# VH-VL binders against Cytosine-containing mismatch-binding protein 1 (cmb1): the designs that were tried, part 11

Target 1, 199 residues: Cytosine-containing mismatch-binding protein 1 (cmb1), of Schizosaccharomyces pombe (q10241)
Amino acid sequence: MVFAIRIRQFHTTLVSAEKNGLQKLIPPRLKTIWNQMLVETKGAGNGPERFEMIRQKYKALTADEIQKYKNKLQEQFDAEKKRFMETLRSFTPTEIDSENRRRSKEAHSTGSRYYRLRHPDVPKKPSSAFILFYKELRNNPKLRQELGIPEAISTLVEETQNASKAWKELAEDKKKPFIDKSKALKEQYDKFMKEAGFR

## First folded at step 6 (VH-VL)

Design p2 (from a3 with heavy chain Y105F, light chain Q27K; framework fv_denrakibart)
Fold by ESMFold2-Fast, scan of step 6:
Structure p2 (fold): chain C 199 residues (1-199), chain A 121 residues (1-121), chain B 113 residues (1-113)
Amino acid sequence: as target 1 above (199 residues)
Amino acid sequence: EVQLVQSGAEVKKPGESLKISCKGSGYSFTDYWIGWVRQMPGKGLEWMGIIDPSDSYTRYSPSFQGQVTISADKSISTAYLQWSSLKASDTAMYYCARFGDYLTFSWFDYWGQGTLVTVSS
Amino acid sequence: DIVMTQSPDSLAVSLGERATINCKSSKSVLYSDNNQNYLAWYQQKPGQPPKLLIYWASTRESGVPDRFSGSGSGTDFTLTISSLQAEDVAVYYCQQYYSTPLTFGQGTKVEIK
């Protein structure tokens, strides 16, 4: 029985992905006026002719027309992004993970490239306490000064080393806020994953 | 396979704003910095800045600080390079490239195909 | 800022012969704690983006032919192509990632003699 249910669920997942376009889903790109004119003139003349056609069309636009065009393209992008996210939401995280595995295997076997999908409702995996501390140091000059770390360090390896040393030497009571936040974020993540069935 | 795909060529007038994009795929987008590099026609490579897409933290070259804005939208694995007011001297090829991770600061291991920006009146 | 200076600006080398490109940094890019040189080399062919060849001054990127090798430490670095092939015609750049701003050399153009 368990096997019958698993087979049914697996086939339902594959059929759902195929008919709803999950296998071909990639994130949208914001188009510029020039990009859009390139799309609109696809197949019109050779390269030099098309370039000059677009150049003349673009040159003829007034400042107001340019702004209206940009607003229209932004609106189209926002709509495409919304549809992209809604399409991802229509699938379970398990279905998306299965699609990512399919994409990975196909890419490996054919030498092709792929886009890895992420379910929009699955929260980001929680950062460790050290990572939270490291990122806080980037935006907190006062904290850097309190810990004896220069306000800005141009030497990239020393920046990471200074953060690591500061963390190791930091008193437990000063580490505690970052440790507590990391634990809270992990508990929130685990609770969400369990309640949403993503675990 | 790791791939960075940039937006297409742009032709602009001086004073116009522009935002070009760099979409990452085949890897965890928030685990690596994205850098932007300018190459003026017939010239060498100039680093402009880098961004950590996980929190949008940026570092700029002093030459480009205040001249451009680097941003990222991690929900669509895309980084952006933006000008509020273009100048003729901004005419160049612009590359995005993946740079280390946010802890290690490495090298540019994967590069986008480039976006040619032409600014003329 | 760390200034990267390459020499020569261009060189012509016969097929199968050795090509040598030098790169000098105005400050050491060697980090004593990990004994690593924060120096990379890139190859750029006409109409193409740069391609990583070497990182950590001497580590060859996966898929890069073994005729490419990097050497040097501190402030003086060399990229060597032991037996130049036709497909190696390109501009080569060194780059330091020791400190910001990240800086590139001015490039060395390699051509067939």
Scores: ipSAE 0.404, ipTM 0.702, lowest interface PAE 2.5, mean pLDDT 84

Design p3 (from a3 with heavy chain L103F W107A Y110I; framework fv_denrakibart)
Fold by ESMFold2-Fast, scan of step 6:
Structure p3 (fold): chain C 199 residues (1-199), chain A 121 residues (1-121), chain B 113 residues (1-113)
Amino acid sequence: as target 1 above (199 residues)
Amino acid sequence: EVQLVQSGAEVKKPGESLKISCKGSGYSFTDYWIGWVRQMPGKGLEWMGIIDPSDSYTRYSPSFQGQVTISADKSISTAYLQWSSLKASDTAMYYCARFGDYFTYSAFDIWGQGTLVTVSS
Amino acid sequence: DIVMTQSPDSLAVSLGERATINCKSSQSVLYSDNNQNYLAWYQQKPGQPPKLLIYWASTRESGVPDRFSGSGSGTDFTLTISSLQAEDVAVYYCQQYYSTPLTFGQGTKVEIK
């Protein structure tokens, strides 16, 4: 039936648009006056003529006009950022995590980079056993000495690498307190997520 | 909104003690380092030190070691910079800034508005 | 300590033209294991706190215009503003976060000709 076909077409269009909202979501960028003038002059003359037009328009602006322009662009950016955050809040944490996994796989296959989305209302995950060990290690000179790690390492990335190596080489019975503590913190986090309705 | 809000301007005499604050809001305070940066009038930026609010672990620049104390109270999401005895040479703008977590080391991404400290007789 | 040296100390550039600022570190800030440079660039306007522009030598911070780009590796780094705008008048600082103490360059003041 013609009537049934029209309803199906309308329904599939809305579902597709809604699904694409998360797939293409990236953080907004603050526009410059030059960027905005490029947008406003789209299709006006050839490249050199267009750039000259923008240059002349910019030179004609007074200091007050430049400040008003910047204020307007800031206001626009703030509105776009608010929309971006509200869009993130409209999805569940699990939906955002699924999208991040899709982006990761796509980036790996194409050799490109991606923006990892974060739900604004989800607290950071509890510390892993390694993080708990790392923090213990940097505040415990005696433990560092026992593991052959210098009292102070000036290279920040090297500090982390030394802790990582020590953790991998650490006996399982010595790891257990950190693993148990991490598990307890994870259980507390999961309870919070369930009670807050994030699940 | 992620922001760092610092305490107001201070006018002090040499020899006085001072404690200024930096309050984080809109994010998990214990997931980031807080750094302190000094800028003397008309001069560039000098890193003073950083603190991990989760355990109060600190690292100082050798130039500031023993001259100042950096601390944090995670229960109120606030970091502090303290002098036991101010000198005229401490006159400067002091910024706090958020530094990436222990794995990112990404840079100072969020800065406080600054606290102007003036020390004169 | 790693000493950061910028050049030039000041730079006057016409609107729409390219501005180039150089930063040299006294030792490499490239970590060989992950092939990553621990170098950032900040912009500071009069009466304002610094603003992060670039980290990891070439990664642009969210919200920063694409006319700003960072390049270089090891000890030699460059911040490029491809088409200078009036709002870009500021002092620019490079900073290494490879090792403590964290150190900044002396700053480069960018002005309109």
Scores: ipSAE 0.369, ipTM 0.661, lowest interface PAE 2.5, mean pLDDT 82

Design p5 (from a3 with heavy chain Y102F L103M T104D; framework fv_denrakibart)
Fold by ESMFold2-Fast, scan of step 6:
Structure p5 (fold): chain C 199 residues (1-199), chain A 121 residues (1-121), chain B 113 residues (1-113)
Amino acid sequence: as target 1 above (199 residues)
Amino acid sequence: EVQLVQSGAEVKKPGESLKISCKGSGYSFTDYWIGWVRQMPGKGLEWMGIIDPSDSYTRYSPSFQGQVTISADKSISTAYLQWSSLKASDTAMYYCARFGDFMDYSWFDYWGQGTLVTVSS
Amino acid sequence: DIVMTQSPDSLAVSLGERATINCKSSQSVLYSDNNQNYLAWYQQKPGQPPKLLIYWASTRESGVPDRFSGSGSGTDFTLTISSLQAEDVAVYYCQQYYSTPLTFGQGTKVEIK
């Protein structure tokens, strides 16, 4: 009671730096029939009674009714996903990047995970010089031989480890073609982003 | 949205050739590998091979090396699985699935609906 | 080849109860440099393609319900469904992506008790 009186004495003002709902945006989840029945029966009976109620309802459904229910849930999911994508498109890539940085900092301080947002119209960033080298190495038996790398390595992790080591030890003149290709791809990407208004 | 759409069911006789397809949409096709997985009737999943569409680099399971050919045409975002001469033992459901490159994604995150291949005399 | 073995082959669990599926690899799929286990879990319902549930042994794929969790390291892995729903009736597969050939477990069929 004393605590309730104290709270009434103070007006809380929330100063928000929210960006048109971006801060809480996460992708929708496709609901199962059981999940939906749990939502619909929320607060009905105790746990065991509620589960028995849902079990009875599910058992009473015919195959046709189950399929119709699934179709309805799929339609709801499709609509929510469309809204999610349209909401993302309403923000600039810069705004999305800023939100991702905020989420990353929050997750780091709380020890929790976060969902990283992606702008649907932004292509994947261009390959680094190392990735270009890695792809060349796996397709070039002569280059592998020159660098002392076996022709066949079944362990995928070991394949990438050998590529990483070879790249670090590679002479600068041998790295240059890959560095130059990477720079050219980066310039093409940057030009696209600028021309599309994604600065 | 990301989708992998496979060609329709096939009914073939032993000795015939066949080429089935897997078309990617809703993502950059050359940024991901495409894997092929066989499932014989009532059995589990068997990996056949993978292809990087950016350069057509392939890796095959030893069990399928020389029995099938995996290829891709990046200009139309389509991967292919081909047999030169089908056997009755090739009767199965064939799935394509998107696989990340080994530097980023390395699992099958999106799957096609499957192509049922029936080989009988 | 890395051989993946699941247990049990078939599991009957009552609705709302916990389901546990085990997967063992014939050799470690843990890479020490990044401390990652190259293991994934898939769900396959009758007449449908497999669906990714878990990767890196314990990371849940986006959109997968939180009742699904993966655990384990090295050669011994577990998929847990904390409260089985009717829609979870399916065959579950573990898969290693540490080495080629990529290999799957034989599958575990989860049924309602």
Scores: ipSAE 0.334, ipTM 0.622, lowest interface PAE 2.8, mean pLDDT 83

Design p6 (from a3 with heavy chain Y102W W107Y; framework fv_denrakibart)
Fold by ESMFold2-Fast, scan of step 6:
Structure p6 (fold): chain C 199 residues (1-199), chain A 121 residues (1-121), chain B 113 residues (1-113)
Amino acid sequence: as target 1 above (199 residues)
Amino acid sequence: EVQLVQSGAEVKKPGESLKISCKGSGYSFTDYWIGWVRQMPGKGLEWMGIIDPSDSYTRYSPSFQGQVTISADKSISTAYLQWSSLKASDTAMYYCARFGDWLTYSYFDYWGQGTLVTVSS
Amino acid sequence: DIVMTQSPDSLAVSLGERATINCKSSQSVLYSDNNQNYLAWYQQKPGQPPKLLIYWASTRESGVPDRFSGSGSGTDFTLTISSLQAEDVAVYYCQQYYSTPLTFGQGTKVEIK
């Protein structure tokens, strides 16, 4: 009985320690040269002296040095983003949802802001065939021309109306790809949700 | 809670490139458009463009077409506004704001805190 | 482009008094099929981003005090603050979302007299 209690407590501690990796996880930000210089000069003089140091350092950079600096910051960002995505994948969607609920409660009680995490492998809610058609139509000038729809419609509500009319008048054969895609997305979503234990 | 968090203030020289960001949280990022609005010092609001993060479809104001690029990275719920070559006249506060759902094209309901961009010689 | 014109440019109103801001569009922002006006109002306080007050010309955003109301149709719109409070000192903007490019009025500055 005592052994069962110890095992349960040990498991609880390990799970808590593992989940600590999510607690402060936020997506990376691509830094500018100015942002990076601010970080690098932290503690180097007072405010006015620090900004003058940065200004002088920035002025001294050649175009070639600026480009190399930008390339380094982009590489750093790409590596941080890859690490961020890999960290998210190491947790279950349920664990991420639990962390999001914790963040929401903390933000409510402290008045602070928070970032809502998304599992990279969780599919989006399935789109209807009409929504898939609408998005294709607005990105496909040739399809618009074929259906007699102007290349650009400035009246936003008319854009949706034209898409609705076109969809209703579209031949069954031409609707089929969107209907099939919508069904496939729904089946993928339903299968994922069941297998992941979210239903 | 729905929030849009923008990158920090920038100081640049004419001719330099710049990319600023707007991170959405507390909602499904791909279900809403993100718009960008410029406010020059002491002036009013000017719409620059909007993007649907789900497919990166964009619409620009004619005044900003070819002057800026709007993009989004849905994997990190972030929209971007980019200049290839800044001008002194680009000195302004830039806001991102959530706009309608992907179908309805409506109003700006939540706004970011703004990014101040200063372009001087 | 639809041009949005506000009047007045600035308005000084005593605490507790009614403030009225007008907005005119160069063409109708009323869509006949749904009988809806594609018009919003925003409040911007110094050093802050704009905040949505009213959408669809007359629908008050959640959390916005009931002293704020929107009215009008077609080309002529009004934002009314029935009893001005100190916290209402701000610049107010109308915006049409009927057609691209999306356009804002030039703004009306509301000050306490």
Scores: ipSAE 0.445, ipTM 0.714, lowest interface PAE 2.3, mean pLDDT 84

Design p7 (from a3 with heavy chain F99Y Y105W W107Y, light chain L102Y; framework fv_denrakibart)
Fold by ESMFold2-Fast, scan of step 6:
Structure p7 (fold): chain C 199 residues (1-199), chain A 121 residues (1-121), chain B 113 residues (1-113)
Amino acid sequence: as target 1 above (199 residues)
Amino acid sequence: EVQLVQSGAEVKKPGESLKISCKGSGYSFTDYWIGWVRQMPGKGLEWMGIIDPSDSYTRYSPSFQGQVTISADKSISTAYLQWSSLKASDTAMYYCARYGDYLTWSYFDYWGQGTLVTVSS
Amino acid sequence: DIVMTQSPDSLAVSLGERATINCKSSQSVLYSDNNQNYLAWYQQKPGQPPKLLIYWASTRESGVPDRFSGSGSGTDFTLTISSLQAEDVAVYYCQQYYSTPYTFGQGTKVEIK
């Protein structure tokens, strides 16, 4: 056994949120082997000595040991993400929005960025008719062919311009399904936001 | 135990006004939207509209907009469906139903027993 | 409006046999942002109000027997009763709650053969 893999359980984000409400809740991040070794060697000498220690530990790992380490870090990340989502679901969308407003104000005052929280069950803002058409166009080769748009998507700018031109030139009866769907999604979103207290 | 209890059967003449009720119990009345569904004799289900009892916000099916009024009194956990002038074609069973919680937007999880409205002669 | 069309209008099934009811929507009721189908199934027995069976196309309501299952996505949906019991004689309705006005299928009457 060339190297014993020691992975610390990190619950800081979720544990802090449970003890202090939403205030310190931060989305978990998948750790790299380097990041984990930095944590494990905290306090083990000055900066240069610590980094050399990490380099020696990493150099000693076989390909199989690296993969095993990555698998263990992924497993821990998946567990942290699950708890993060469960914690978010325990709060109302209104409470999460209030916390996001507090974070925004604090970030403005300190000049730093903040982590915006989203309730897992809150849908995204409803798409416009054009955006629905754009999404359909990306996934429908037959529709692209009918409108004279290349099958392959080369650039986002080109795709957006082609879609915009096609939308403007599209007959009103062909636009109607997208307009109707957009209206339906907007009504549905407005109802949800009203029920959630966002209005 | 969640229950929706509707008012009793009504027999009316064309041109008369009518207001039927749907009382919720066993849950927080203002946390759930109430919908009204019509079923004409021997026919299927028709959605009429919905109300949010917390602020009396309503949404109607185009077929029923201007034909009926949906309202609610949250102090007594009761929703209402009202006609200013009944027609013979309003003869039907009327159901109130609770929409699911805010995460589902609008499927009906609990139904009232129905109020039969007969409009004749 | 989204139009909901069921097939067949009626079917007769022997006790213990499988009953299959189809529901088609004129527009997709799948919301891509949450990957949810805004579709429910209701059972209405003679003289009774409708009862919720399935919501979100495939989620069975509490207390509903496991012989009832829902499947499908987008515009095509199916309600299956794996082994018909005498108590299952009823009219079954699909409903979309993707957009207002919320609309129901015309109903499928299930009878014992």
Scores: ipSAE 0.000, ipTM 0.414, lowest interface PAE 22.1, mean pLDDT 81

Design p8 (from a3 with heavy chain D101E T104E; framework fv_denrakibart)
Fold by ESMFold2-Fast, scan of step 6:
Structure p8 (fold): chain C 199 residues (1-199), chain A 121 residues (1-121), chain B 113 residues (1-113)
Amino acid sequence: as target 1 above (199 residues)
Amino acid sequence: EVQLVQSGAEVKKPGESLKISCKGSGYSFTDYWIGWVRQMPGKGLEWMGIIDPSDSYTRYSPSFQGQVTISADKSISTAYLQWSSLKASDTAMYYCARFGEYLEYSWFDYWGQGTLVTVSS
Amino acid sequence: DIVMTQSPDSLAVSLGERATINCKSSQSVLYSDNNQNYLAWYQQKPGQPPKLLIYWASTRESGVPDRFSGSGSGTDFTLTISSLQAEDVAVYYCQQYYSTPLTFGQGTKVEIK
């Protein structure tokens, strides 16, 4: 019990400290060698001089050095992405919504745009059985063949119409997996939304 | 509110690999497709391909099939365009743009700022 | 593939005057079942990405000034700027989304006379 209280106090302190990081949190991006050199040389000379500096540095790299540079940038990106996801998960969906509301108001007052954060554990609205079938159909050539749907659809509207027609004519036992999956996703979504206080 | 932010300019040598990014914000990333469009210097727009970030389903223009790889990481709302071996003829501005839920709604309503790729020896 | 051809390649129009850009598809982009034309128009200003103006041949995108209008059906389409403003100097592109591959016209450059 004493241990539980101590853990809660520790977690509260960590969450409060991390909350300041939420205000500036944006998703990381994978940097290329050229991107990184542009960052490292920011403010060095005028545009033409800076480009020539980067060009000379880049030309001087051996194939081995290029590969090592790429590996380092990939490792940095992977670490930043992991940290970004963990940081988001450390906040409640309500706290992230509050930050998004703050960002929206700030953007309105300054006339700027903003990055809208999403909690990793907030599920997307559940797909209907038909949408699950439609997505399966486009990724499954054998299923298309079984249902008489061409592999190559020439018109984009025809793709949606073929899926709709096939769904309507599909036997109930063949629809069941998609209906069951849709129901399961709906139950997961509803449970999460209720527990998160969005309902 | 809706924003697509692309990675910065690239200068590469022929034969090198490259991966450029397009980060979506201000909307539900997995509810929209992302397309890639090439514009060679002084030329018009060429569609390269599209991806559905919800399941990573891709569709390519025949001209670009096998030349590039389109991918997405929905956990960070980012789409990618990748070359295994660049050619001088790949020198162009590359745009990402989004479109609606269904393939028949493939008009591009929001565009990234573009990534200039220069390939020279 | 559906080939999109625009005309003219370039035009100069005085401020306040009407600008007319034509777009022709090598095949009909009208779907008879829903009576919709699968055609969009984009504006690209120097140094900027394209911006959507019109979709479904005649539906104006939210936030686009009402001086821009689209018309036509089947294979022949028109983008009209009723009263050209200085900020309308740009290259304009039509695009079909009737079939893959998605294709664009070659572009029409609009300049102030």
Scores: ipSAE 0.290, ipTM 0.635, lowest interface PAE 3.1, mean pLDDT 83

Design p9 (from a3 with light chain Y97W T100Y; framework fv_denrakibart)
Fold by ESMFold2-Fast, scan of step 6:
Structure p9 (fold): chain C 199 residues (1-199), chain A 121 residues (1-121), chain B 113 residues (1-113)
Amino acid sequence: as target 1 above (199 residues)
Amino acid sequence: EVQLVQSGAEVKKPGESLKISCKGSGYSFTDYWIGWVRQMPGKGLEWMGIIDPSDSYTRYSPSFQGQVTISADKSISTAYLQWSSLKASDTAMYYCARFGDYLTYSWFDYWGQGTLVTVSS
Amino acid sequence: DIVMTQSPDSLAVSLGERATINCKSSQSVLYSDNNQNYLAWYQQKPGQPPKLLIYWASTRESGVPDRFSGSGSGTDFTLTISSLQAEDVAVYYCQQWYSYPLTFGQGTKVEIK
């Protein structure tokens, strides 16, 4: 599917096949011998019969055969991981971010969790002003006291809740150092992304 | 690939000082915290403390407060666990592990291979 | 401190059968505002460091086989291995990060019958 925005200065041509490939992309999983035997015996009797057959097959394996099987599964995983990484590199960081937003919205609407994709070559985004404030708060007893936050909070949940509340209520002049630092870090990140050809 | 590489095994006498290391690679070291976990021979896991390498903020388990020092050198992506004076009871395997911040991560996702510390006369 | 208690201390399960490990916290690790349980499960094989299996009580870490699943809420949690493999012989630990100090359960040793 092509996005049909026909504004002269704004035209995005994205191939639906490429987007579909990204939409279904999940990290590979290292299979166990049992998992592989389950795949290989699909349709060979009912569940209890199939499990008993696999148990007997596994029990019959020598230590050498088990090691060879594990090596084969490791080779398969390594190849799948290589393909996964190559597939990620074929997309731009912006396309991966877009897919992650789609997955997040889908997960929110269905109440499920999702696999978040990361471009292999992209560094992490810089900290937000709130995160910088949060870090300052935990190292600054005077600031905690000024904001009515206990010096030692026993729960991580309470720490996050108190920091969030304090940030929302904090005067703009006191937010400014964190906002300015966050902006500077973002500008450095954006410069890196442009120079690396990711934007 | 994310990897935590710890320093080699140590054999020490009671009263000696020791500093063991945990080097992070394959990720931005200052974006994650490093935790230290002790495992005494034949026993379970005990959390000792954590450090945020970006500002050297530390939190210790009450059981380990004052017994060890956790530090980090972000310029070489390395965290440290240090004893001023070892005891025989410090004999254990010590693991470092990558720990997220309060907001997004908050679990140990990658672990070092462990450093065996033996303290005997 | 939040005390994490696992049961059983050890269990023997036949290959392909279900293994069930329980973990109880001395107080709730559920945060009502985000409806999340601050609980993780780790696997430790002999001579190896622990490996993360599950976080947020039920979210499987990338690369972990789907036979591993976590369930439960508040103070009672379960790790289930739906079809035990030989490579699953290990000690399993639950861990809370709801409050400091971070605490682990005492561990459950899983063996093959």
Scores: ipSAE 0.236, ipTM 0.582, lowest interface PAE 4.0, mean pLDDT 82

Design s2 (from r5 with heavy chain W103F L104W, light chain S31D; framework fv_relatlimab)
Fold by ESMFold2-Fast, scan of step 6:
Structure s2 (fold): chain C 199 residues (1-199), chain A 122 residues (1-122), chain B 107 residues (1-107)
Amino acid sequence: as target 1 above (199 residues)
Amino acid sequence: QVQLQQWGAGLLKPSETLSLTCAVYGGSFSDYYWNWIRQPPGKGLEWIGEIDHSGSTNSNPSLKSRVTLSLDTSKNQFSLKLRSVTAADTAVYYCARVYDSEFWDYYGMDVWGQGTLVTVSS
Amino acid sequence: EIVLTQSPATLSLSPGERATLSCRASQSVSDYLAWYQQKPGQAPRLLIYDASNRATGIPARFSGSGSGTDFTLTISSLEPEDFAVYYCQQSSNWPYTFGQGTNLEIK
């Protein structure tokens, strides 16, 4: 496992992150031309008049104008996404986790969904011993044959069932290399998280 | 890659309790909602409930509080218990994960278990 | 609960044609609408989330549009593997609900 992500550097031990800013942070969305026209016509006429205005404006666009409009909306989205990522990087993974817990509790009480945030620089957790075994089994015809599994790769469902059964029946001494590798990868992950200041 | 493996297939009699387990490989519970969905033969999909890494649950009120969802974090498993089953509970049951994006999570079920056929008959 | 109504119930087309599938909600679901594809004997496959965002690995010929109560899934040029049942799903309110499905069948 190699960690190849950008590490944040702080010039002071006092990191001033506005908790209120994090609580209001929602991911940007790529707007449709219709969505953008709704924004641009805010306060223009009543509802039916406004929707008819948008329909007329859209109908007047040529195919070339539609493509140019879409390109501008894509540029706007890319800029908003960049700002969103940099805002997330200004918070610690622990602060983001705390906000996600708050959002989860609030969503539970209101009966609505919430947007869960993820720190852009945090790597995904390492594979379990079973997944390491599964990957080895997929690429090792001799091991498959030893465990009574057909050499030809089958459907995802059958492969997972065969691997699960084989893992359960596998002797502890043969499980140990996968368990040890998983433990080593988890220790590398934990060390990286601590050294990167993500804890 | 993340995979979901489920088990608990069986024949149930009316009034018994259905018990299904879903094992998560290649991921943790910390970053996801874990869902149960069912599909009666030849019919559409019905959402049963969801559970997060803290053990907080939401379930479909139409199931009349018959649903219990639980986690076993030491084994990376989550489970469904459905009490007082009837023939109407005959279905393929699926476990599924909420979509995980690069910067945020949206509610789209992107990884599914293989399905477990549950038959309720006398 | 929010009821999702899909139309048509069955759509018969040939490879190369454009398919448009509709989903209407009984009340506004904002952008919290996903589309799934299901083939016989298989679990559903996520195509579109949040009305218009394509899921990882989904071909560009699939697109979603709409907001509020009216949603459309478009397949710009049908491939043989696209003939399947399609479901919409809302996640605006608990309980999450699915439409009854549209069966896209070969003509």
Scores: ipSAE 0.011, ipTM 0.448, lowest interface PAE 9.4, mean pLDDT 78

